# Designs tried in a protein design chat: miniprotein binders against 7-carboxy-7-deazaguanine synthase (queE). Part 1

All scores and structures are predictions.

Target 1, 235 residues: 7-carboxy-7-deazaguanine synthase (queE), of Hyperthermus butylicus (a2bj90)
Amino acid sequence: MSRSARRKTSALNTVLRVVEVFASIQGEGPFTGTYSVFVRLAGCNLRCPFCDTRYAWSLEAGKPLGVEELVEEIARYEPSLVVITGGEPLLQRHPLNSLVEGLESLGLRVQLETNGILPAPARDEQLWRVYHVVSPKDVPVRVPGAKLHPSWVDYARATGRAWFKFLVANEQHVREVAEYVAKLGIPRSRVYIMPLTPEKLDMKELLELHSRIASLAVKWRLNFSPRLHLLVQLP
Structure headers, positions and changes below count from the first letter of each chain, unless a header shows other numbers.
F, E and O are the ipSAE of ESMFold2-Fast, ESMFold2 and OpenDDE, as the mean of both directions, binder to target and target to binder. V2 is 0.75 times the mean of E and O plus 0.25 times the DockQ between their complexes.
Where letters were taken out, [cut] stands.
The coordinates of atoms that the task and the answers printed are left out; those that the model quotes come from them. Centres of patches stay.

## First folded at step 4 (miniprotein; from fd2 with A11G K80L)

Design s5
Amino acid sequence: SKIYVLIFVEGDDPEELKKILEEAIKLAKELGAKVEYTIEGNRVWIVIEGLSEEVAEKIAEEAKKLAEEYGLKVEVLIELLE
ESMFold2 (binder alone), alone request of step 4: mean pLDDT 73; pTM 0.681

## First folded at step 5 (miniprotein)

Design p1 (from p0 with K80L)
Fold by ESMFold2-Fast, scan of step 5:
Structure p1 (fold): chain B 235 residues (1-235), chain A 82 residues (1-82)
Amino acid sequence: as target 1 above (235 residues)
Amino acid sequence: SKIYVLIFFEADDPEELKKALEEAIKLAKELGAKVEYTIEGNRVWIVIEGLSEEVAEKIAEEAKKLAEEYGLEVEVLIELLE
């Protein structure tokens, strides 16, 4: 009996559709600058016009990988942070919980990046115990089908393990974000604004955009996320 | 290039949501399109792939008609991937 035959018996419970696994520096959010391994899961239930990872939209874009094999691959990088991203990782919620359990058993710090339209983790999920960066797509410019699940605000308050990261291009966007988080009762300390970067920007334009959005973060008393990997030309 | 149609339905009544979802899936399959969907509570996301622009517009209009028929909130997006 091959290893593949054994994996087939539990495929629905312990197999993830994975687009790519690579080492880089976390360029965004509260852990900016951290040596990380990125695990991009396939599948997404939104079709954002500004999406830079459209190649991950379909579940078929991902190769099936067993949780144990994926944990071993991640561990070989000896990362300070494992970033699970996608697509939308919560579409593969059950095997994702198994992956998180495996990573935590090795003492690895895990961060999930999610659009927040599916429910936040329940207390009995392994996902309850890790960090989450939620990127709502209902503001500042609404993406059809996007609506933040209210459980994410409750999860953030209960655990202190969620932050909300918004793509912004100008001050009007920042104002809309500020109004949105106030209405939902999201603490400003949990809010990041990040430059919405067009595909074609040279390095000077990237720096100028970062400077403008950072200045708005100071003005509006919100946290600032760079897109550091773009500035240092990493994946 | 590929054309995607995203249909989002939201309803207070899960039975009406289910009927609309079944009709949308049936329409997509009759048109030979690939369809994926996600259900969470009173919300459903339907992604239909591999369409011509004309067929995508037709699906978008039929989704709006289904929403009116079943009393659902609807959002539709047609997106082109080069």
Scores: ipSAE 0.277, ipTM 0.689, lowest interface PAE 3.6, mean pLDDT 85

Design p10 (from p0 with V47F)
Fold by ESMFold2-Fast, scan of step 5:
Structure p10 (fold): chain B 235 residues (1-235), chain A 82 residues (1-82)
Amino acid sequence: as target 1 above (235 residues)
Amino acid sequence: SKIYVLIFFEADDPEELKKALEEAIKLAKELGAKVEYTIEGNRVWIFIEGLSEEVAEKIAEEAKKLAEEYGLEVEVLIEKLE
């Protein structure tokens, strides 16, 4: 797409700032093990101390790419799942809805990864119809500025298309997650706990951490998410 | 190395939030810093990057002072570049 000064708004509504597009296996959440194309959008509204994708924080990290061109690029991979992640994808909400419309028109299954700070989709958005994995950052260890928008709980109840994934390091964190989801009325069946992995664990330490958090998931009757890509050394 | 500062403001009054945001942006630019921000209703996230540790601490102090002046909730994070 060409951008002109007089039609800048229209161009902004059909252009996404994209950091990277690549094929891999979804390593996390309810679709773990699925052959996926990852679309990492630029920009984030948090600065998490444990963030492993700091290169995507700024909108300037993304190259402008038209929605139509991006749909064509994704389709060439013939994926079972399109994972739209970032940064925070909902910062580019309007062109993101256009992207989702294009992908769904091709029969592709779409999953968003979001921090849940910005509101959940409204019924008239294309985003209403796709899957969402929400990663709240207000519990167990609060990230400054993080607060789950309450509309995500309503969206999950109304659609059955949202899950909540929490980074945990120990049993106290799991207890705090359990109390948090109970207070908000989030069903345990929609809750995943996932190991908070420090930088540069060796493979034995990584496996031991996974085992410990998985055991806690069983004890607390929550779902467990691995970081499968770390265990099998994929991006 | 380079340092980032995240400032979070929350207010009941969007007008007070806007005034605090404008002053925070002005201060950061006067200190030679690059600023990005996101607004959602009565909340704003301000990202200031490319700072020295001394400048980052000064910005954090001024953000808390602005929150006190305008009656806002404030959270501040200072992070180092990977």
Scores: ipSAE 0.106, ipTM 0.560, lowest interface PAE 5.1, mean pLDDT 84

Design p11 (from p0 with E40Y)
Fold by ESMFold2-Fast, scan of step 5:
Structure p11 (fold): chain B 235 residues (1-235), chain A 82 residues (1-82)
Amino acid sequence: as target 1 above (235 residues)
Amino acid sequence: SKIYVLIFFEADDPEELKKALEEAIKLAKELGAKVEYTIYGNRVWIVIEGLSEEVAEKIAEEAKKLAEEYGLEVEVLIEKLE
């Protein structure tokens, strides 16, 4: 077997389809405000009407990158947090576990953003050891195909490394989220509500929406996630 | 603009899912559409791209008929990317 054949075989086993890699501040969820590198993986098994990253829906939107090459690129940013997002990253589960292994070997903290419709990590996966922000699309407005896999609730209870983040526009949405998480047995301490932001809001409207949703979080005893990057005009 | 059809199937028997998936893929390819799919256990997600609105509606209707034939739960979404 030549070096070219070995390289091809390795690439097929440990290659990710990557849309973009960029440094920014994590604007959402439990790690809001952290200097982060974002790795957007291609492919998604949903077609959410409110999706703001539609360019990542197809696997063909991503360029093939070897795991080792991607780890080196990420490390050059010297991030406090690596955010792996997409599309749906778990569609590329096998090479994703290899990526996580490489990042952990460098002492880097990893957070995965997922729609939660594929199973949570098993104990023998590298993904078991990293942080997960699960964004269910069952509620408050049902997206077709978006049934949360029940293993995410068990994973959250077992590890303390998963949170559930919901896009909400009004109090009725918050009520539906509260009912949903109660039914599934998700602790309120693991729940974030976040403003559902329409595309054309000026800064005043954006701040007012954040204020309203934050007030609802206090009222309903849930955690609040801003969309900080939108408020400070970062990617 | 680009039109997407998402088809979600769920069944107790994964064998029946495979038959419905094969027929949905065949139909999409015969219509010259691009298809991607994900299978996990008793669930499958099929995304079909590059359709006209009329063809998208026909595919959605055929997906529902396949679900009835094979005893599957079905959810369908048609989304237009402007």
Scores: ipSAE 0.321, ipTM 0.703, lowest interface PAE 3.1, mean pLDDT 86

Design p12 (from p0 with E40W)
Fold by ESMFold2-Fast, scan of step 5:
Structure p12 (fold): chain B 235 residues (1-235), chain A 82 residues (1-82)
Amino acid sequence: as target 1 above (235 residues)
Amino acid sequence: SKIYVLIFFEADDPEELKKALEEAIKLAKELGAKVEYTIWGNRVWIVIEGLSEEVAEKIAEEAKKLAEEYGLEVEVLIEKLE
C-alpha cells in the first residue's frame, strides 16, 4: 500500500474546494514579510462590500483537491509559512483539520485567516495547534451577518495563538475598534489595525494611507498591519 | 452585473430557524434564483444570486416579514457587482 492509498482508506479521505495556491510574501498581520504559500479555499458566509476576493465567494469557485495532493503541492514551495485563507476556510472545517495535520507532520508553520463567525478550534482539533488571524466584520463598519463568535476570545486567551485584525479608514474607526476590543477583553497586544484600501489607489495614495493608519496605531497603542503585498505589487 | 442578497437569521429555537430557512429557500427557488446557505448552531446565512434589483428588494422585505413571523433576529444585505 502506498502512503497516499493508506491515508485515503483512513479518516483522511477528504477533499477541499480550492480556488488557488501560490507563493508570495505574507503582507499582513503578525507574520508580515514571511515567505509564504497561500491556499485560498472556496466559499464564504458573508458578502462584504469591500471584499477583494469576491471570486472565491461560492464553493463552486473552487476545484476539488485531495488533502494529500494539496500537502504535496504546498511542500514543493518549501515555505516558511502556509497561509490558509478564503472565502471562509472554516466552512470546510473537517477536511481543513486533515490538511493541517498533514502540513504539521512536515514541520510547516500554518496560519489561518478567518472572519471569526464560526467557533474557534476545540482542543481535540488539529486547528487548535496553529496560528489564527481573526478579522471580525462586526466593527468598525458592520457587515450584515457578521458576529464574532465569543469562543475566539477564549481561544486567544488560552493559547496565545490568535490575533484580531481590523480594517480601518479613519480615527473614528480606530476608536470604535478600541471600544470593541476593550468590551470583549481582548488585549491590545493581540490587536492589529490595517488600512482599508479603496480600489484604484496609486502608489503615493497607498503609502499615504499606510502612514496615516500607522500613526493612529501608535497614538492608540495598537499594532499596525500593512498591506505590504499591495505596496510591493505582489499577489 | 450580479445582484446578491444575503439573509442572516438567528434564533433561540432551532425548529423556528428551520421553518424560516425552508421558507426562504422555497421563495428563492420559486424566483429562479441560485441559493447557497450555511447553518451553524442557532444561526443561518442564506445567499441568493441572479436577481434583478426589484426582485432583490422584494426578497429582502419578505425575509424581514419571515423573521417577524418566526421570532428571529434578521440582517439583510443587497450588493450589486459590476
Scores: ipSAE 0.306, ipTM 0.707, lowest interface PAE 3.4, mean pLDDT 86

Design p13 (from p0 with L77F)
Fold by ESMFold2-Fast, scan of step 5:
Structure p13 (fold): chain B 235 residues (1-235), chain A 82 residues (1-82)
Amino acid sequence: as target 1 above (235 residues)
Amino acid sequence: SKIYVLIFFEADDPEELKKALEEAIKLAKELGAKVEYTIEGNRVWIVIEGLSEEVAEKIAEEAKKLAEEYGLEVEVFIEKLE
């Protein structure tokens, strides 16, 4: 971190820019079906063409909330899981570590959703001890600016607390994912493929897409992530 | 409308990255824009609030020139708030 960045960060090290806090069911990844509170942080370092949460791209989309206040708000929901997502949550790394410390002090389980461009947690960060779902954007369809930081593979091997989730539309995408994870030495047991859902699908089309991608997961011996919230019409 | 410019720089030499970052910050301030940034190793992500579409495009063009001058990889994104 540069001196200028540290100076700016010191003013906001206990404040997060938060877009929304809401209770729902985790619809994706290894904790699918879990009663969760979602904390969407503002700001993103990518502009994915298929992004569902473009309203969170801007840092100005977030309202400043103190870490202690946010911990108390989350605790009122009594969740089984706290999902910290965004934008890209690691853009607010310093106050995020403070948030995680507060949540862990209450015995709450935390999952971070990240694009994996910024480095994985170091052992001395609170973030080292929580779960991470990493969504690389360098494959199967590369997003400009996207490059998975190699430390995420090391973190996954060292802790067993990271999974890698990929948006796929067809079998060629699955093949590219399989090649990518094999090259990096990521175990297939830590890999999820998830349907890349276009903005407007009717329920029949959505279910058919889920069925096709799930069948490919079986064929390629990978885990399948639904978008359960879309299927049951939850936020 | 409020417009944001996101700039990504990557360099082999952190000192060249620092020089380019300081020039980018200076330029943004001279154009009356607010700037926030994150630095990690040999990479920097810069978020600049542009005053207009013309200013945002000017900042994006100057970011590419800075990258060329300092031998950096660069990607620039412009987002427009409604």
Scores: ipSAE 0.012, ipTM 0.301, lowest interface PAE 7.9, mean pLDDT 81

Design p14 (from p0 with L77W)
Fold by ESMFold2-Fast, scan of step 5:
Structure p14 (fold): chain B 235 residues (1-235), chain A 82 residues (1-82)
Amino acid sequence: as target 1 above (235 residues)
Amino acid sequence: SKIYVLIFFEADDPEELKKALEEAIKLAKELGAKVEYTIEGNRVWIVIEGLSEEVAEKIAEEAKKLAEEYGLEVEVWIEKLE
């Protein structure tokens, strides 16, 4: 057994470090527009310069919550989708599997947002059964240390439950994404390109960026992900 | 404001990786810095925070020296939160 996360204890752990739980609309990826509850887990193994959630980087930014308590809190929102995000949620892999089991027992749909650096779920994990949106940070944005784990491509092909969402600023980035997914054998149908948004865009600039990246998605025959929550000013 | 040093090590030998990680953790603690890390096989990510700019630069240089000493691939970057 390899030790893949420093925050994993030697004993079974059913406590998660949680930054925030809130209701909103999923603004990104294949489930855009869905009424969702967001669970932001603490801790991240990257420090992306464009990160919008820097307050979640440290594990200590999160409040310790038991899995059962968290499941009850999520259920009170009556969501169509539970989005587990972070930081990097796979850093808390063991208790995360317990959370997923609890949510699945209530019939709730679960989507994980991950940078894909840590391995994809194994068949015996509860995480094998849920949806994953993998956001690689090696291409095109070139975050150091952010190499995608190859098991995510195998997982996507085996299950049909993973998509790859790439941040792009221009056509050169889209070209790099197209080359990257072709080399890895990722089907274009599982690829989303999404606007890389600088922090200080006004609404006109934000809409213009969305339009430009959407046009590139059509040109390159890739799926487009908006950042809908930014356009409608939701968290 | 906070200053972070992020270190990525990759090695063919997981044992050499562990030795370099232990030395990096020791250095961070001696400098009074908070350290977090993640290990996955032959790869490790280290986050060090609570640093002055001068100390962050010293840690970054020491990480590169450790990588050379143990034959590791290394990427290091310094992030400043304003």
Scores: ipSAE 0.018, ipTM 0.413, lowest interface PAE 6.6, mean pLDDT 83

Design p15 (from p0 with L77Y)
Fold by ESMFold2-Fast, scan of step 5:
Order: C-alpha cells, then structure tokens, then sequence
Structure p15 (fold): chain B 235 residues (1-235), chain A 82 residues (1-82)
C-alpha cells in the first residue's frame, strides 16, 4: 500500500466534520422525551425540499474534530442518550465507528439518525451495536435518489435495533407507507409516522397537524412520532 | 441564494456508471461549480453547488443526455435556497 493512501485512511478514521454539538430533548422517534446530546455531522447525499438543516448539507459546513475531543465534549453533558445526526452521518462511516466505540466505552447509549441510502452496519462494525432510526425519503415524500438500501430491513430483523420513521401529510401518505412496509416485510411495531411540517405553522396549526397524524397512526395501527422540540420550542 | 443540482444515476453496468460520473464531474468543474458525490454499488448521487439558475438548467440537461448515452436511470433535481 502507498504511504499516501495509508495516511488518508488513518486521518479519515479519527476526524469527523461536525456542524454542532448541543444538549436538548430528543423530540422524535422511539426515544422521544429523552435528555440527549445531539451531534450533527456535516455532509448529505440528498437535498430534500422540506429539510430543516440545510446548513449541514456541505462537508465544509463542519469543523474538523478528533474523535477523542468529541467524546470528551459529549461526556461533559452527562446525557441519557447521544443522538448522532446530520446531514447523513454514514458519509463519515469510518471515524463514526471510532466515535461509537469511544461512547460505548463510557456506557453511553447511542442513536443514529440516517436516511437509509447507504448500507446498514455489518456485524464487525461498532455501529452494529447501537440504535438506528431510519428515515426513508423514497416513500411517501419521493425525494430524488432516496432509495432505501435493502440491508436495513435485514438489519432490523436480525438485531431489533432499527425503526423506520416516515414523514406524512395526509391519509394517502399513510396508505403508501403501509403498502411500502408490508411489501418490504417491516413489522408495524418498527414503523413511526411523523407530521411533515410545512414552513411557518403557528402553534394552533402545529397542534392540529400533530392531532390529525396521531389519529391516522391509531387508525392504521402504526406508531406515532411527534416533533416535540417544535411544540416546546427547543432546538 | 444558493442553487444545488442533484443528479442520481443507477446502472447495471458499473463501467458505464463510472464513465457518466466522470463526465458529470468534469462538466461541473468546467462550469466552476463545487461537486460532491457518493457511490454505493450500482448507484451514484452527485451534488453540484454554487450555480446560477441558467448554469443549473444546463447541467440538468447534460445529465439527462449522459444517462441516455450510457443507458442509465437518471433523476435530476434543482433546488434553490433563498
């Protein structure tokens, strides 16, 4: 192997491009309400029209941080949950595995938020052991290039450590989600529907949207995810 | 405002996919744009940034022509950020 390739691989295994690190409450998915530290990694392979974190799309939006420094920063918050999000965190897969190893060594619980385009973790990755919330963008929102990698369904069945969270605006979207997860063999117990929130809803409109989507979750026998941070005005 | 062009290519032949990717990157660089891409198996995602509306439309048209030339599935989207 060349020295150049060896140097590049080493650097990629120990440095992450990080947009922000902050404490908040997990507002979405199976861990809603948990005191968490959010680690937003830079870079994304999609450009969703409804994206709330467009500032994280470019790798250049992230500051380079060593894995060890980042673990120490996270630990100072004493979180119940570490949420690794982005962009798309799996774009920085190699140093991400090193980060997860460091966090697990401290006994911290880790959740990854991913669009599911890149493959699910392999058994020899540290990422195999942590929780994953997969947010497919191919159904119902139909983002170009957002095809879910089939390995995520296999990973969910094998580990019980993945859930699938879908943005929905109406009952037709919920029907499309139900058909999609049935076709892929995803158990309903692993499926969350979450309100697709348009820009600039007032609080009354936001609550009414949450109520409507929650009612559809009951009707269709799916789990409901709020966007709690929007309701309580946290980041 | 910033304009992004997203190009998705899918192909059964990895050599044709590689050729189309190389041509798309070359075009983006010739137009002075920043380009990022992700490859996974027989699929590639290309994000091109820092474009005017006119240049973005030209890149979108050329991506569709490349897909036709190399026999690829293609999706192209232009996103404008205020």
Amino acid sequence: as target 1 above (235 residues)
Amino acid sequence: SKIYVLIFFEADDPEELKKALEEAIKLAKELGAKVEYTIEGNRVWIVIEGLSEEVAEKIAEEAKKLAEEYGLEVEVYIEKLE
Scores: ipSAE 0.013, ipTM 0.413, lowest interface PAE 7.6, mean pLDDT 83

Design p16 (from p0 with E75Y)
Fold by ESMFold2-Fast, scan of step 5:
Structure p16 (fold): chain B 235 residues (1-235), chain A 82 residues (1-82)
Amino acid sequence: as target 1 above (235 residues)
Amino acid sequence: SKIYVLIFFEADDPEELKKALEEAIKLAKELGAKVEYTIEGNRVWIVIEGLSEEVAEKIAEEAKKLAEEYGLEVYVLIEKLE
């Protein structure tokens, strides 16, 4: 069978289970501050104890939307960036590639948020062409079953289109991240550390946590990601 | 209401991928389910439709066993549509 070979696909192969679509400012990672449309896909292969989006864990949380309908809805926002998140969006890989193709045909810039357990895109996927923020959950937060797929490191080195974003609470976590990325050969320029925010922080505590983690980023020569949306009280 | 099972297989060896796909299709047909699939390089995306919840769980378990047998990466989702 050739790479171009296709068998008929069902409607589900062009349908995504979507939890929500909304406009906001990207608060995290390399595109912090960008006017974005967020597309939250349903379903997740992890059950992180610190998860803020537990409502997206089940595929039943998402409404079935056709790829073309979703492209039209996203385009109406006229975003500078389309952020596809979830759950774990790569669980819906086939229709996600179709969505990316549609968005790229309109000249829209796309960023995927992924836990990195599923393999990185291959060269013949539409997903190969877009940006990926990989959030490993094996280090330092140690979620069971959350091993990063090694292909993500190869993809990052080959394309320059992946970054690795780690949740950290303290300096020991940062040390573990530094050791982890050195062991895997991930360039420090592609590594972000981000505050692991507990559920109950007032604004002063939130600012103090951001300041502390940012200081550690400087000390360890890593990039810092805020959670800007929390600081400015946006979704 | 209609239940669907989405299966993703990835393999370095295309022959092992083909064997796993053939077994998955055979199993789904034996259970009276409608099956569609797409092959994209060294990956296969399979959609199985029209299942009861119990049959969907059984297919998910068998897909994981099949992947282990053939040394494939596997990811399985169960979707419920009304």
Scores: ipSAE 0.000, ipTM 0.235, lowest interface PAE 13.1, mean pLDDT 80

Design p17 (from p0 with E79Y)
Fold by ESMFold2-Fast, scan of step 5:
Structure p17 (fold): chain B 235 residues (1-235), chain A 82 residues (1-82)
Amino acid sequence: as target 1 above (235 residues)
Amino acid sequence: SKIYVLIFFEADDPEELKKALEEAIKLAKELGAKVEYTIEGNRVWIVIEGLSEEVAEKIAEEAKKLAEEYGLEVEVLIYKLE
């Protein structure tokens, strides 16, 4: 085997199971409106009834892709933000840290979307240095097994690089979120509420839902996340 | 329709958790189901792809019995996807 073949094989040994890679606008959270490349990793440890990416639940839904190949593919889009999502990306923690290292070496900003069940990054992980949007599923839309790992609150306080994003349908949900974050000591400045969008709302209904949840965010002194991509019909 | 069974176990004793997990996996495989799981400390998430509603209900009931036998906290969800 030549050195070139051996180097290619070594690169492929650090692999991620990837469902899709596509360019769009980040529609949610603190970086809403940013030109982004989305990397959807396969596998999830939950089965949320409201999940709209059920096709990514199984690790088998993902094609194996080497970290170096993935970095090169992402770089070709020249994104302002790389959004790593899934399933649950932290299920592939080791190669994910390698991906983050490669992306940061190119000066790219990285945001991870996670359900927060698995522990937050340790200081010696590459993941420690990037942004995290944590979407707890234990409140208000309770999902079995979806308890937030307490290390995420510690990580958020220590680094200022984590935010907590909650799906809400009504004021009762917002009240439950407010109580939850107060109990855990999560600063309101780190909390986003986002509309829980049922299937097949028309545009008027979608705008009305956004307006109601935004108004509740003002009333409860929390940040608001839209689902902008739904409003502008982007993936 | 495609049926999923999500089982969550939490235990004070990691050894009892491991025994319950092994028995849940064995039962699912004996019933022809596909199993995925994640372990973090004293907690485990098990996802089973059931072939029928009867199989899913049987797995869910056995998961609750295992939790009672081993002194575990348990949550079970049967999710039906058309």
Scores: ipSAE 0.025, ipTM 0.424, lowest interface PAE 6.6, mean pLDDT 83

Design p19 (from p0 with F8W)
Fold by ESMFold2-Fast, scan of step 5:
Structure p19 (fold): chain B 235 residues (1-235), chain A 82 residues (1-82)
Amino acid sequence: as target 1 above (235 residues)
Amino acid sequence: SKIYVLIWFEADDPEELKKALEEAIKLAKELGAKVEYTIEGNRVWIVIEGLSEEVAEKIAEEAKKLAEEYGLEVEVLIEKLE
């Protein structure tokens, strides 16, 4: 096969279903405050009742984009961080590895947001080399089908490139998170608690909720993740 | 119209895990479905897409039979993406 023919065949077999690409500030997790490009992939393997991105649940919500085209679009933003999110981006695992390879070839820092139900990256995957924020939905929020895959703990210990971000509404939730991470052997330094924001909070209520959860993070010696984009009214 | 079947296999014997994976891939391809998988040590996660609800249930049933036959732990999740 000629290189040109092989290149075309590779592009045709490496397609992602993409809902949206946009620039914003990372509002959550260990990279809070970073100028980022968000790549929202279509499809999700959960139906969380508190989900803010229900429009991304269906693969049909995504437009087919070739990896090379997507890499070029992302690069035009000149981001400090590329956040690949969804839905659940690991549902499109094969083309996602190709996307990560392209982004890393440009020296771009990549962070994946995942629910952690699918296995963590293997050493031979491009995904092994990037950052992962794992948002378990089994504890404390108890979403059906949301069992965290145990390989994420092994991956975090082996690489130092995974953090665990838990949605919490009250102190009982924080206690459940503390017990859960202790049982799994997840270091507290890799654990974030984040406010579970119900619909219809006004700005005062949103700030008060952030204050309460942040205070609990201090009390329980865990890291705190805001939802900064909600506080500053960015996407 | 697109349905995902997520299959998780775990086995201490990598040969039995490989045989079960090969049979699951063969079944998915015979049904015209796209299949992705990830192998991590003694664990494999399989994602099968492009199925009808009826076919997805049959694949879930067959995955459980394969696990019983090869002595594997199995979890199966069927997701309909609208």
Scores: ipSAE 0.000, ipTM 0.185, lowest interface PAE 12.5, mean pLDDT 80

Design p21 (from p0 with R43Y)
Fold by ESMFold2-Fast, scan of step 5:
Structure p21 (fold): chain B 235 residues (1-235), chain A 82 residues (1-82)
Amino acid sequence: as target 1 above (235 residues)
Amino acid sequence: SKIYVLIFFEADDPEELKKALEEAIKLAKELGAKVEYTIEGNYVWIVIEGLSEEVAEKIAEEAKKLAEEYGLEVEVLIEKLE
């Protein structure tokens, strides 16, 4: 809740509420298998019933960290990828742009994980230049209040730096995703389906679910995202 | 358990957005609720926590009324966590 001592008038644009910073392997999406540092920002504009990171829902869950301090902490891991996630990281959009600028100045590759409710980056934002994995929650999982902002489709077409990752439990979900992306004009090459994992699956159940969803991805000509970290028991 | 009301406002005029946000915050506080919010360009997200079902429904109704008064697009959700 408290902030660090103010050094500049723009301190509000250079402080992030951070829940955790840790090294792991990116287990999801187009960069699956990449050695990454995860930066989990506090605050979320949804209350998904299947959420694994409920501890990040409140902005107060995050420790205030200066952008420069956070950049230095991330750089010490020497990551191949910086994954900025949350909660919903775009809730802290202004200082997030400053963080991205700092990370890019060090030549670090950045990926943002977002629910896509808030608008896609504008051309004058540092966020315009980084990768985005958009995880819509309106289809098929029908989280109340989740509506993909249409600017994300335009951003994906304009930049080639956005992918859409959908949680699916069965073939009916995959069908709904296929119809949804066709209606919005999202190219199949930018669409991932990922297993919606109930909280307490054993390893056999988890592997069987992955196999089933992967088979559906082949059948429906969509990309498959595992949850690799769950399969190899990493954070 | 815990009840949350999530309110999304969108407007072409950010000044109307700020007025609606101020009224929503005032209403939530008068009802004894904890409120968190984020304003970003043409968008505002408000999360109100610690409500009874009756208070949550009241806040949802008032949020829709504020949206009509200020010419905003609105989405309101009530989430119950057991």
Scores: ipSAE 0.013, ipTM 0.355, lowest interface PAE 7.8, mean pLDDT 83

